# Ledger of designs, part 17: VH-VL binders against s5sc42

Target 1, 176 residues: s5sc42
Amino acid sequence: MTVDALSNADNQDLRDNFIANRFLSHEAKLLDQRRFTEWLDLLDDEIRYIVPLRLMALDFDREVRADSFHINDGKVNLKVRAKRSSVSSGWGETPPSRTLRLVGSVMTDRIDQEGVLEVESAVIIYRQRAAIGQGDVLAFRRTDWLRIDGGTVKLLKRVALLTDASLATPNLAIFL
Below, E stands for the ipSAE of ESMFold2; O stands for the ipSAE of OpenDDE; V2 stands for 0.75 times the mean of E and O plus 0.25 times the DockQ between their complexes.

## First folded at step 4 (VH-VL)

Design s53 (framework fv_cixutumumab; at its last look DockQ between E and O 0.49; V2 from the best seeds 0.00; counts 0 for: pae E 4.9 > 2, unsure alone 74.9 < 75)
Fold by ESMFold2-Fast, scan of step 4:
Structure s53 (fold): chain C 176 residues (1-176), chain A 125 residues (1-125), chain B 108 residues (1-108)
Amino acid sequence: as target 1 above (176 residues)
Amino acid sequence: EVQLVQSGAEVKKPGSSVKVSCKASGGTFSSYTISWVRQAPGQGLEWMGGIIPIYDIANYAQKFQGRVTITADKSTSTAYMELSSLRSEDTAVYYCARDSGLWFGELSPYYMDVWGKGTTVTVSS
Amino acid sequence: SSELTQDPAVSVALGQTVRITCQGDSLRSYYATWYQQKPGQAPILVIYGENNRPSGIPDRFSGSSSGNTASLTITGAQAEDEADYYCNSRDSSGDHLVFGGGTKLTVL
């Protein structure tokens, strides 16, 4: 890899990378703090949130077919998932996990779709359930598509590719 | 066993609105999703939308977005579907149905296991 | 156009096997549910989650799926099976439900 290749970016590329980093950092903070109403406001109305299925899921009573998805949600289902996580009598975590998200290795590229920025990142989530010493780590690569419309940035699409075999389950209790 | 009881037939003028009710009896109303499905004379079934009463979250099919409003009153175990700006092509039987799951997007099978008997809505001048 | 496609009509002789099909891209990801509707009546659930049968539905009804196609099979069709059959699944976003156009089954 040459220095010229690594430094060959125009001002738009630099600005896009900075915008992406700040958006993803802000989002991580909202999720870690369980500020789900504010997090939902970051999502485009046409959001598609996809977590592809990792083989090894053993649930035989499913609506979703093998080799499909752990999650394939639009805005309404993400609102439902957020509500489940927020109420004490829901199917979410009780008590809620404490999380810390680290987002790095951010790379950006503009695509043919007007006003859309493609963002690739690597994410680590440290998750601790109520009892101390029960922490675990979720690690994955993520591709995001951000819609930039004048003064507004929204998450339009997310695809998270899980690398942690412990997540070979049909249900994820936290947002990725 | 849960039963769904719908309001009676309606005759409406073009441009008006109609509000159909669906009352659940037996079992826990708020822990289920209630869907609305219509069927025009001689035509197929068409999903309009649904509501999860416990979360007060409604979901609408794209075709009806902006014209349909689905609400629920947990105290009376009743769901409502209101359709505005009625046209002659809105003449149909409107069904409410209980969905198996509390939640859209759940990976367990999602299906409508209990149906109301239907409410006929006729739009005529 | 419609997300889920069904043939509008199919016939089967009494006691024979018939397969009703439903086709759409979302069926690659989601199983179809199947509903039976007789004239003047509300639909009833006959198959969900690929091949699960609710209580009260005869064991001659079964479901299967392959690729973008879901099928409802009636083995040893009876006169009372004459009805319209609808497949139902999610759209491509996973957020909305869509019905097939329906198949009218005639038992000869």
Scores: ipSAE 0.425, ipTM 0.774, lowest interface PAE 3.0, mean pLDDT 84
Fold by OpenDDE, look of step 8:
Structure s53 (fold): chain C 176 residues (1-176), chain A 125 residues (1-125), chain B 108 residues (1-108)
Amino acid sequence: as target 1 above (176 residues)
Amino acid sequence: EVQLVQSGAEVKKPGSSVKVSCKASGGTFSSYTISWVRQAPGQGLEWMGGIIPIYDIANYAQKFQGRVTITADKSTSTAYMELSSLRSEDTAVYYCARDSGLWFGELSPYYMDVWGKGTTVTVSS
Amino acid sequence: SSELTQDPAVSVALGQTVRITCQGDSLRSYYATWYQQKPGQAPILVIYGENNRPSGIPDRFSGSSSGNTASLTITGAQAEDEADYYCNSRDSSGDHLVFGGGTKLTVL
């Protein structure tokens, strides 16, 4: 990669990257603090939340099936998930997992869709399920589409691809 | 065995409202979604909406939004469907059904495995 | 919203195999559920998911999917299989449910 390719970011690119980083960092904070109501407010009404299923394959590019997902949710289902997570009932994790989300490697790109910013990032989530013991780590790459309109930023679409393919039935009681 | 018992037949005038009840017995109520499906005479099945009683979250088919209200009373294991501003086209058998899950958007297998016997609602002037 | 389409009517000879197909964009993302309905009765679940059969449903009923289609197959049709069959799935948004128009199966 050339220096020019890395340094030719204009002011818009800088702003976009700033917005994306702030948005995703804020989102991570909300989720780590289990502020689900506020998190839901970050979501566009037309949100599509997707976690594809990764299968072990000989060919790397064949590991992701277009028709197989762990999650493929709209706003209503996300509300349900949020409600479940907020309720201290036996239906969710008891006790709730404690999480630490790190969002990095953020790259932004303007797409042809007006008012939409495409954001690629890498995410690490540390999750502690018990009072003591070693937690687990979820690692994934994520592509987000942010709707920027009227001074507001909303999450329009998210695709999170889990790096660990061994989790055939991962407990995704947490938001990615 | 889980059963859904629906309220009796209704005869309503246009412009009025009807509220149909669906009482679950023989199993857990809070762990499932209750869906409402209607069928006009000689027509197919039409999903109206559903409710997740444990969370008190309801969603509706776009066609019925603003006109239908689905509620649930967990204490009595009863779901309700209220349809307002009735029209002749609303004449149908209304079914409640137990949903297999809590979330509509998941790709997990979805089914309605327990059905009420239906409630006939006739709208006529 | 998305729609599911079915042939309104199909026929099968007794003991023969018949396939009822449901088509819709949402089927690319979601499984179809199949219901059998006889006159004056509530629908009965016959197939759900890829190919899951509830208890009490004969093994002659099976389900399959391909692309934007889902199919219910009855291998060795019996006289009692004469009924209306409806496919059901989530719509494209995943927030709603949709039914096909139903297929009337006649056993000859």
Scores: ipSAE 0.196, ipTM 0.721, lowest interface PAE 2.3, mean pLDDT 88
Fold by ESMFold2, look of step 5:
Structure s53 (fold): chain C 176 residues (1-176), chain A 125 residues (1-125), chain B 108 residues (1-108)
Amino acid sequence: as target 1 above (176 residues)
Amino acid sequence: EVQLVQSGAEVKKPGSSVKVSCKASGGTFSSYTISWVRQAPGQGLEWMGGIIPIYDIANYAQKFQGRVTITADKSTSTAYMELSSLRSEDTAVYYCARDSGLWFGELSPYYMDVWGKGTTVTVSS
Amino acid sequence: SSELTQDPAVSVALGQTVRITCQGDSLRSYYATWYQQKPGQAPILVIYGENNRPSGIPDRFSGSSSGNTASLTITGAQAEDEADYYCNSRDSSGDHLVFGGGTKLTVL
């Protein structure tokens, strides 16, 4: 089989995909190892972290608006979530869950914002909750926007779409 | 019974800074959050920012970013708001309020259920 | 002005029903919270969430929302309801809080 020489555009696509895969793999490892301070360093200060709400009217005593989110966070709220996760008892999880993240189906595109890479991926998280010994699986697709600046890569925006319309776990205590 | 006691009125010159205190009495200070809201004479309410004392994490309105610092001392159950580079338009009553702490979780209603009496800050030459 | 728009003033005859509105795009996603403020006093919480009333707030106060608009309704308005009313919610970014400009309610 003869493979023609790659164009400059093909080489850019290869570099983009390599950068995205390395970033997402590194992030997944940090989160699985509970290295939340280092994970926060991967986040752009202007980050938007979005998990849309898939279940309407979940709580009779607390109405949820149709355009609401499970999560819609900037950097400050993500620091709060990370701090809670680090102490394991901040939101009632003791001992902390063990997780394994598999990130795949990575596709990249450069958008009309200089230095920003749009990345789509599929993610599976296996979580074994130590207190009850039973594991569960979260599966979802997400879109990430990575800002590349001076050799530094930061997460600028994430939209994670859970595949289950009803939440499979009682809360979203883990990062997606 | 939870009460928020604020420091007394202050008169300041332009270009200086002011630090207003808000001491909580009753309840558990480390388990709730404190917001700061100001009101210029004859004007409406304006949210400045807030702090989550148990995590020592502050959040600031964009308008005040770079001029306001909000801190808390858990050992004295006291929150502080410091506003620097004062201008005449910073003349206002400054309130502290306990809030629902929406920063801890999923989307939920936000509200401020306990308010201090306010601290009048006058900026004049 | 602010991301949340309120009429500056409304009037109601004693015993009649009045609706105070608050309009903004962020209200499609976030609840509005309502505060009452009388001259020389700190604000008091009157409605939070869709229609939750804290203890001590009369049943004549209720809240509702539709689209980008939230409303505070007072049925059977009383003289003591004369006050400024502020709506409050998250801004368009979701990171910060904003107040509406306030509505002065006059009970005739």
Scores: ipSAE 0.252, ipTM 0.709, lowest interface PAE 4.3, mean pLDDT 83
ESMFold2 (binder alone), look of step 5: mean pLDDT 88; pTM 0.926
OpenDDE, look of step 5: ipSAE 0.026; ipTM 0.666
ESMFold2, look of step 8: ipSAE 0.187; ipTM 0.684
ESMFold2 (binder alone), look of step 8: mean pLDDT 88; pTM 0.926

Design s54 (framework fv_nisevokitug)
Fold by ESMFold2-Fast, scan of step 4:
Structure s54 (fold): chain C 176 residues (1-176), chain A 125 residues (1-125), chain B 108 residues (1-108)
Amino acid sequence: as target 1 above (176 residues)
Amino acid sequence: QVQLVQSGAEVKKPGSSVKVSCKASGGTFSSYTISWVRQAPGQGLEWMGGIIPILDIANYAQKFQGRVTITADESTSTAYMELSSLRSEDTAVYYCARDSGLWFGELSPYYFDYWGQGTLVTVSS
Amino acid sequence: SYELTQPPSVSVAPGQTARITCGANNIGSYSVHWYQQKAGQAPVLVVSDDSDRPSGIPERISGSNSGNTATLTISRVEAGDEADYYCQVWDSSSDHYVFGTGTKVTVL
């Protein structure tokens, strides 16, 4: 890459990147602090939240089933997951985790859809479970679509692609 | 054995409202979704909305938003569906049905494993 | 706007096989459920998650789902199988349940 290629952003590109970084940083803080009611307010009513299974495939004719995703949720399911973290969920209850999120490598692009900003990022979550003394790390790349309507920014769609092989991917009990 | 028992048939005038009840017995009421599905005479099944009682979260089909309210009373294991501003085209059998429930960390299948007997609501002048 | 299309009716002779289709774009990526409804009665779940049978449902009733078509198959049809059948999915894009248009199975 050249210096010129790295500096060819226009004023709108700079603003979009700034908005995306502020939005994602604020979201990460809310999630780490378990402020789920405020986090839900960041989500568009038409939110799609997707964590697909990561399969090794050379043939694009292979179908990926919706029920083969780790997560494929709309806003109702996200509200349920958020409230469940603050109430007894019954048998199979998962203890809450303490987390620290680092969001980086943020790149933005306006798409052909009016008022929608596409955001790519790399995310690392340090997670320490309440029932387990040691921590672990989740690392993944994430694509977000932010709806910008007037002065309001909402998360419209999220796709988080885990870096580990599908055979080794654990059950996910936290928001990505 | 899980059983859903609904209130009896109703005849209403246009412009009024109707409130149908669905009492659950057997099994766990609070942690399952109770949905309402209607069927007009000779027509198919149409989902109206549902509620998860323990979470106090209700979700409505867009066609019925503003006219339908779904509530639940955990102390009596009873769910309610209230439909306002009734029209003749609201004449239908209204069913309550229990969703399969939700699995934390898993994709839920979202099917109806138990159904109430249905409540006929007739709207006529 | 996601809609499940079923044939309005299927006629089948006793002992033969009835096949009821449920069509939608990429329905194979969804979990499809099937209900049987007899006249004047509430629907009854007969197949869940594409191919699972609830307790009490005979093995001659089966389901499959791939591509753009889900199918409910009733082999060795009996008079008691005469009913309306509905497919159903959860449409995650709109957070709502979608029922098929319904198929009347007549055994004659």
Scores: ipSAE 0.000, ipTM 0.531, lowest interface PAE 11.7, mean pLDDT 79

Design s55 (framework fv_nisevokitug)
Fold by ESMFold2-Fast, scan of step 4:
Structure s55 (fold): chain C 176 residues (1-176), chain A 123 residues (1-123), chain B 108 residues (1-108)
Amino acid sequence: as target 1 above (176 residues)
Amino acid sequence: QVQLVQSGAEVKKPGSSVKVSCKASGGTFSSYTISWVRQAPGQGLEWMGGIIPILDIANYAQKFQGRVTITADESTSTAYMELSSLRSEDTAVYYCARDSGLWFGELYYFDYWGQGTLVTVSS
Amino acid sequence: SYELTQPPSVSVAPGQTARITCGANNIGSYYVHWYQQKAGQAPVLVVSDDSDRPSGIPERISGSNSGNTATLTISRVEAGDEADYYCQVWDSESDHYVFGTGTKVTVL
């Protein structure tokens, strides 16, 4: 890699990376603090939230297809998931998971679609259930598309690629 | 055994509203989604919207947005569909249908259907 | 809006095989469900998740789904199979349940 390649950024590139980092950091904090109504306000009405299946890594009793998804949600389904996460009784008896998100290795790129910024990141989520017991770690690469329209930034699309088959379940209890 | 029982047929004037009920029995401890599907005479099935009663989250087809309201009363296991500003083309059989699966895509089909409610809109 | 196209009608002789198609771009990436509706009755689920058969549905009824076409196959057709058939998917892009245009199966 050359110095020119590492330093070749105009003012717009610097601004894009700054916006992306602040957006993703703010989002992570909202999710960790279970502030789901505020998190939903960060999502575009046309949001697509995708967690693809990795067939070679899955150990299901049910057959799955190469182009199937663990999650392929729009705004309504994300509201359903958020509400489920907010309900402590009647829906589930175990207390909800406690999380800490670390978002890093953020890289931005402009794409052909006007006002849309493509963002790649690496994410680690530390998750623990109840006050006692062991936590687990979910690690993945994520690609986000942010819609920048006037003074507002919204998450338009997310694709999270899980790296570990042991964590690839048909039911993900947390937002990635 | 799960059953969905709907209210009886109704005749309404143009410009009025109608409220159809759907009472679920036999599956009181399952999480579920209740949808409303209509069928005009000689036509196909058309999804109008649905509700997840336990979460109080409703979802509406764009064609009916602003005219349809779907609600649920968990204490009586009854879902309601109210359609306002009725037109003659709203004459149809209205079905409630249950999606008994998990909202993570386990089930997005209707395994139980109500018997249907005929709503006739005429002067 | 995502649309599922079915042939309006299919005619089949008793004992033969009827095939009802449900066409849409990349429908193979969706789980397709099928309903049978007899005159004056509510629809009944006959195939779920592309190929699963609910309890009480005869083994003569089966489903498949790949590429741009899902198919409901009724083998050794009987008079009692005469009905309207609808395919259905959950369209995650619109968050809508989408029904096919319907196919009238006539046993002659």
Scores: ipSAE 0.005, ipTM 0.553, lowest interface PAE 10.4, mean pLDDT 81

Design s56 (framework fv_cixutumumab)
Fold by ESMFold2-Fast, scan of step 4:
Structure s56 (fold): chain C 176 residues (1-176), chain A 123 residues (1-123), chain B 108 residues (1-108)
Amino acid sequence: as target 1 above (176 residues)
Amino acid sequence: EVQLVQSGAEVKKPGSSVKVSCKASGGTFSSYTISWVRQAPGQGLEWMGGIIPILDIAYYAQKFQGRVTITADKSTSTAYMELSSLRSEDTAVYYCARDSGLWFGELYYMDVWGKGTTVTVSS
Amino acid sequence: SSELTQDPAVSVALGQTVRITCQGDSLRSYYATWYQQKPGQAPILVIYGENNRPSGIPDRFSGSSSGNTASLTITGAQAEDEADYYCNSRDSEGDHLVFGGGTKLTVL
C-alpha cells in the first residue's frame, strides 16, 4: 500500500473520522454504564438495528440483503428492550450483566445520501453475568450510518455481523 | 417455577362477550409478555395477542383487532383476555402463555402454558 | 392463506429419524420456535431460537433452518413423541406471532 493511498484524505475526511470515533466511544460508555435513556437519545427516530444471520449484501441506499435476521428493530422495539434491560428481572439476564466495550478499527466514508456518514468498526464486548461470575467475550464487525444534520449527530442504522458461534447464543440481552 | 392458572369453562350466546383470566404464581409476572393463543376443536393454534404488564403495552393479531382486549393487573399477577361479539366459530380452548422474551425485537418463546379455558358459543 | 405452512401429517418408525418442516418467507428473517401438543393437553416448548432446547426436553430433538424453511428433527423417535407439532415465528412485518397449521406425527 502506498503513502499516497494511505494519506488521500481531505479536512472533511479527518473531521468525519474524529466525529465518528467520539460518537461511538460516547455510546459505548453509555451502554456500559446502563444509561439507556441517554443512549436512546443518540438514536434517530428512523433507526434500524439489524443483526443478520447470513449477510448477502449491505447498502444504506437499499435494504440489507440477507437470508434471515436475528434482530431487525426500529426505535419502538429498542425503547422496549431498553426498558426491560432496566428492570432486575430483564429478559435473558437476571441480574444485569456488567460490560466493557472496546470499539476500534474505525473507517469512515460519505455515501450518496446527503448528510449520512458510513462507519465501519470492530467491536469487542466483555460481559460478566453477576449470577454466574464468569466472563465471556463477544467480537464482531459493525457498520453504522450516522446522520449529521447541522450540529446534531444521530445513529440512523446499525448492522452488526456476528459469527456463527455468537449467533448460537439464545439471546442478545445486551446492545451491540 | 411459574404456573399459569386459568379461569373455568364458559358457555356463551352469540353476540355476547367472554373474559378469561390467567393468574401467574411462583415467579416473576410483570416483566414477561403474557400471550393468548386459541384452538378451535380439531384445528391448529392461533395467536390472538399479548401484553407486557410492566410496560402496559398490549399487541393484537390483525384478525382480532377491534374484538379482543388484553389487560393485566400487576397487583394480583393476573392477565385477562376479553373477546366480544362472539360467534359460533369462536368456540375454542383459550390458552395463556408466558413469553420469556419480547417478540418485537428479541428472541421470543412461550415456555409456560396455562391448561386452557374452554369457551363454547351456542344457542 | 397461512403465513407458515406445515404438512398436516407425517409418520416415522420407532427408533428412526423424522424431519418436520415449516415454510414461510418470514423464516428468512426470523427463527422458528417449535411446540409439541398431546391430546387434551396444552402445548409445550420443544425448540426455540433455531436449535435451543429447554430444560427437560430430550436431546433427540433438534432444530435447523435454511432459507424460507425451518425443520424440527427427532432422531430415534419414541412412542411418546406421537403428537401434533407446531412451528411459530413472526409475521413478515416482525410485529406479530403466527403459527403453522400443525403436523400430526404418528410413530409406527
Scores: ipSAE 0.000, ipTM 0.504, lowest interface PAE 11.6, mean pLDDT 80

Design s57 (framework fv_cixutumumab)
Fold by ESMFold2-Fast, scan of step 4:
Structure s57 (fold): chain C 176 residues (1-176), chain A 124 residues (1-124), chain B 108 residues (1-108)
Amino acid sequence: as target 1 above (176 residues)
Amino acid sequence: EVQLVQSGAEVKKPGSSVKVSCKASGGTFSSYTISWVRQAPGQGLEWMGGIIPIFDIANYAQKFQGRVTITADKSTSTAYMELSSLRSEDTAVYYCARDSGLWFGELSYYMDVWGKGTTVTVSS
Amino acid sequence: SSELTQDPAVSVALGQTVRITCQGDSLRSYYATWYQQKPGQAPILVIYGENNRPSGIPDRFSGSSSGNTASLTITGAQAEDEADYYCNSRDSEGDHLVFGGGTKLTVL
């Protein structure tokens, strides 16, 4: 890379990166604090929330059928997951996991869909369930599409590719 | 044994609305999803939508979005399906059914208990 | 076209094996569920989660899937198996349920 190439960012590029960083940082805080009603308000009504299990398995028509997703949700299913997370008597995590999300390596690009900003990031979630238990880490690359309409920013689509998480269940206990 | 008991047959005029009930008997429905499926004469099954009563969250098939409303009353263990702006092509048997899962996105999602159906005829 | 495709009719001789198929891209990601419907009756669940049978469903019913295709097999068809069979699964987005068009089974 050259200095000239790196310094050719215009005001729009700088603004887009700032908007993306602020949005994702605000979202991370809401999720860490379990403020799910406010988090759902950040989501477009047409949201697609996808956590693939193994994309390459889908490329082989001759393979034995297997689950392709940990999560493949629209807004109704995300509302259901949020409700389950808030109920402790057999429907949710008891006690809830304590989390800290770090969002970094943010890159933005405008695409050929008007008003949509593509955002790539790297995310680490530190999670501890029991008060005295060992914490664990989820690490993943994430691609987000943010819909910008006037002064409003909504998450339109999310694809999170887990690096090495091996889960006994296809459903994750926390939002990524 | 859980049973779903549906309201009786209806004859409606075009442009009106119909509200069909589905009462769970012999068990709870609040911790399950209740789906509505219709079948026009000589035609196949068509999913209209469903509700998770405990969360008060409803989900609708795109074709019926804006015209169907599914509600539930946990105190009476009764789900309702209201279809508005009726047309002759809405003439069908309307079934309620209990789904195995709480999440519309469950991988193993199936309707294990069905009501007997409610015939709705739309004619002038 | 419809999201899940079934042949409209199939015939089988008494005591023989028949296979009813359902095809759609969502079947790569989600299991098919199968329902039997006899004239004037509500559907009943026959197979769920690819190849599980509810209590009371005879052993002759089985399910399988490969790629974008799911199949219901009846081994040793009986007269009482004559009915319409519907496959059911998720749409491509995973948000809604969709039914196949149904297959009318005639037992000769």
Scores: ipSAE 0.322, ipTM 0.736, lowest interface PAE 4.1, mean pLDDT 83

Design s58 (framework fv_cixutumumab)
Fold by ESMFold2-Fast, scan of step 4:
Structure s58 (fold): chain C 176 residues (1-176), chain A 123 residues (1-123), chain B 108 residues (1-108)
Amino acid sequence: as target 1 above (176 residues)
Amino acid sequence: EVQLVQSGAEVKKPGSSVKVSCKASGYTFSSYTISWVRQAPGQGLEWMGGIIPILDIANYAQKFQGRVTITADKSTSTAYMELSSLRSEDTAVYYCARDLWFGELSPYYMDVWGKGTTVTVSS
Amino acid sequence: SSELTQDPAVSVALGQTVRITCQGDSLRSYYATWYQQKPGQAPILVIYGENNRPSGIPDRFSGSSSGNTASLTITGAQAEDEADYYCNSRDSEGDHLVFGGGTKLTVL
């Protein structure tokens, strides 16, 4: 990449990147703090939440299907998951996982659709489960589409692409 | 034995409502969803919606939104489908089916079906 | 039209192989499940999760998928396989289930 390419960002590009970083940082905080009702308010009513299962060694060119542990959910299903994450399901409940999300490498681009901002990022989630001192790390790249309509910003679509390391984790019952 | 037992046939007038029941047995009711699927005479299968009993959350196909209500009584392991503002085109066999679709990483397939309830809408 | 498209009819000679297809954009993301229905009866699940068979379903039934197309293959068709076959998947939005229009299989 040239110096000119790196320095030829107009004011709109700078603003878009700032808005995206603020939005994703605020979202990460809500999810880490388990403030799911407030998190759901960040989601557009037409939200698409997609997490493909990637089988890099065996099935590199094949599209992933839902029955292969692929997520492709709208707002109704996300509300269901949020409620399950916060409600008591029986007397055998285990305390929820503690998480810390780091969102970085944020790049933005306006697309042909009016008012939609495409955002690429890299995410690391530290998750501590059950016993103190036990934890794992999920690392993945994520593409988001933010709808900017008047003074409001909503998450319209998310695609999170998991690595082989993430797929080795036995439980993916957290929001990405 | 896992089975779903549906209520008997109904004849209804246009503009009225019908409520069909589906009693589950032989499994943990709350561990599965119940889907409702209808089939008009000589036509194909049409998904109407489903309910997740453990969460008391129902989801409806767009075509039926506002006319269908799906509920579940966990104490009796019974799901219900109520369809209002009946039209002649609602004449169909209505099936309930056990499903695994209820969230993140859930597969979907209806492995156990009720025998169907015939609903006829006529004046 | 339906989000999932099936040919309305297909024929196969006894003992031969037949392939029933289902097309739709949602199949790029979601596997099809397949149901068999005989006249006057409720549907029966024959394939789920692309190529898994429930207990009691013969191994002559198999599933496959590629791009926006899912297929149900019956290798060595038997007379009792004569039925309507429906594909089922999530819609394009992932919120709802949708059925294909069904394919009537005639075993000659």
Scores: ipSAE 0.000, ipTM 0.489, lowest interface PAE 13.3, mean pLDDT 79

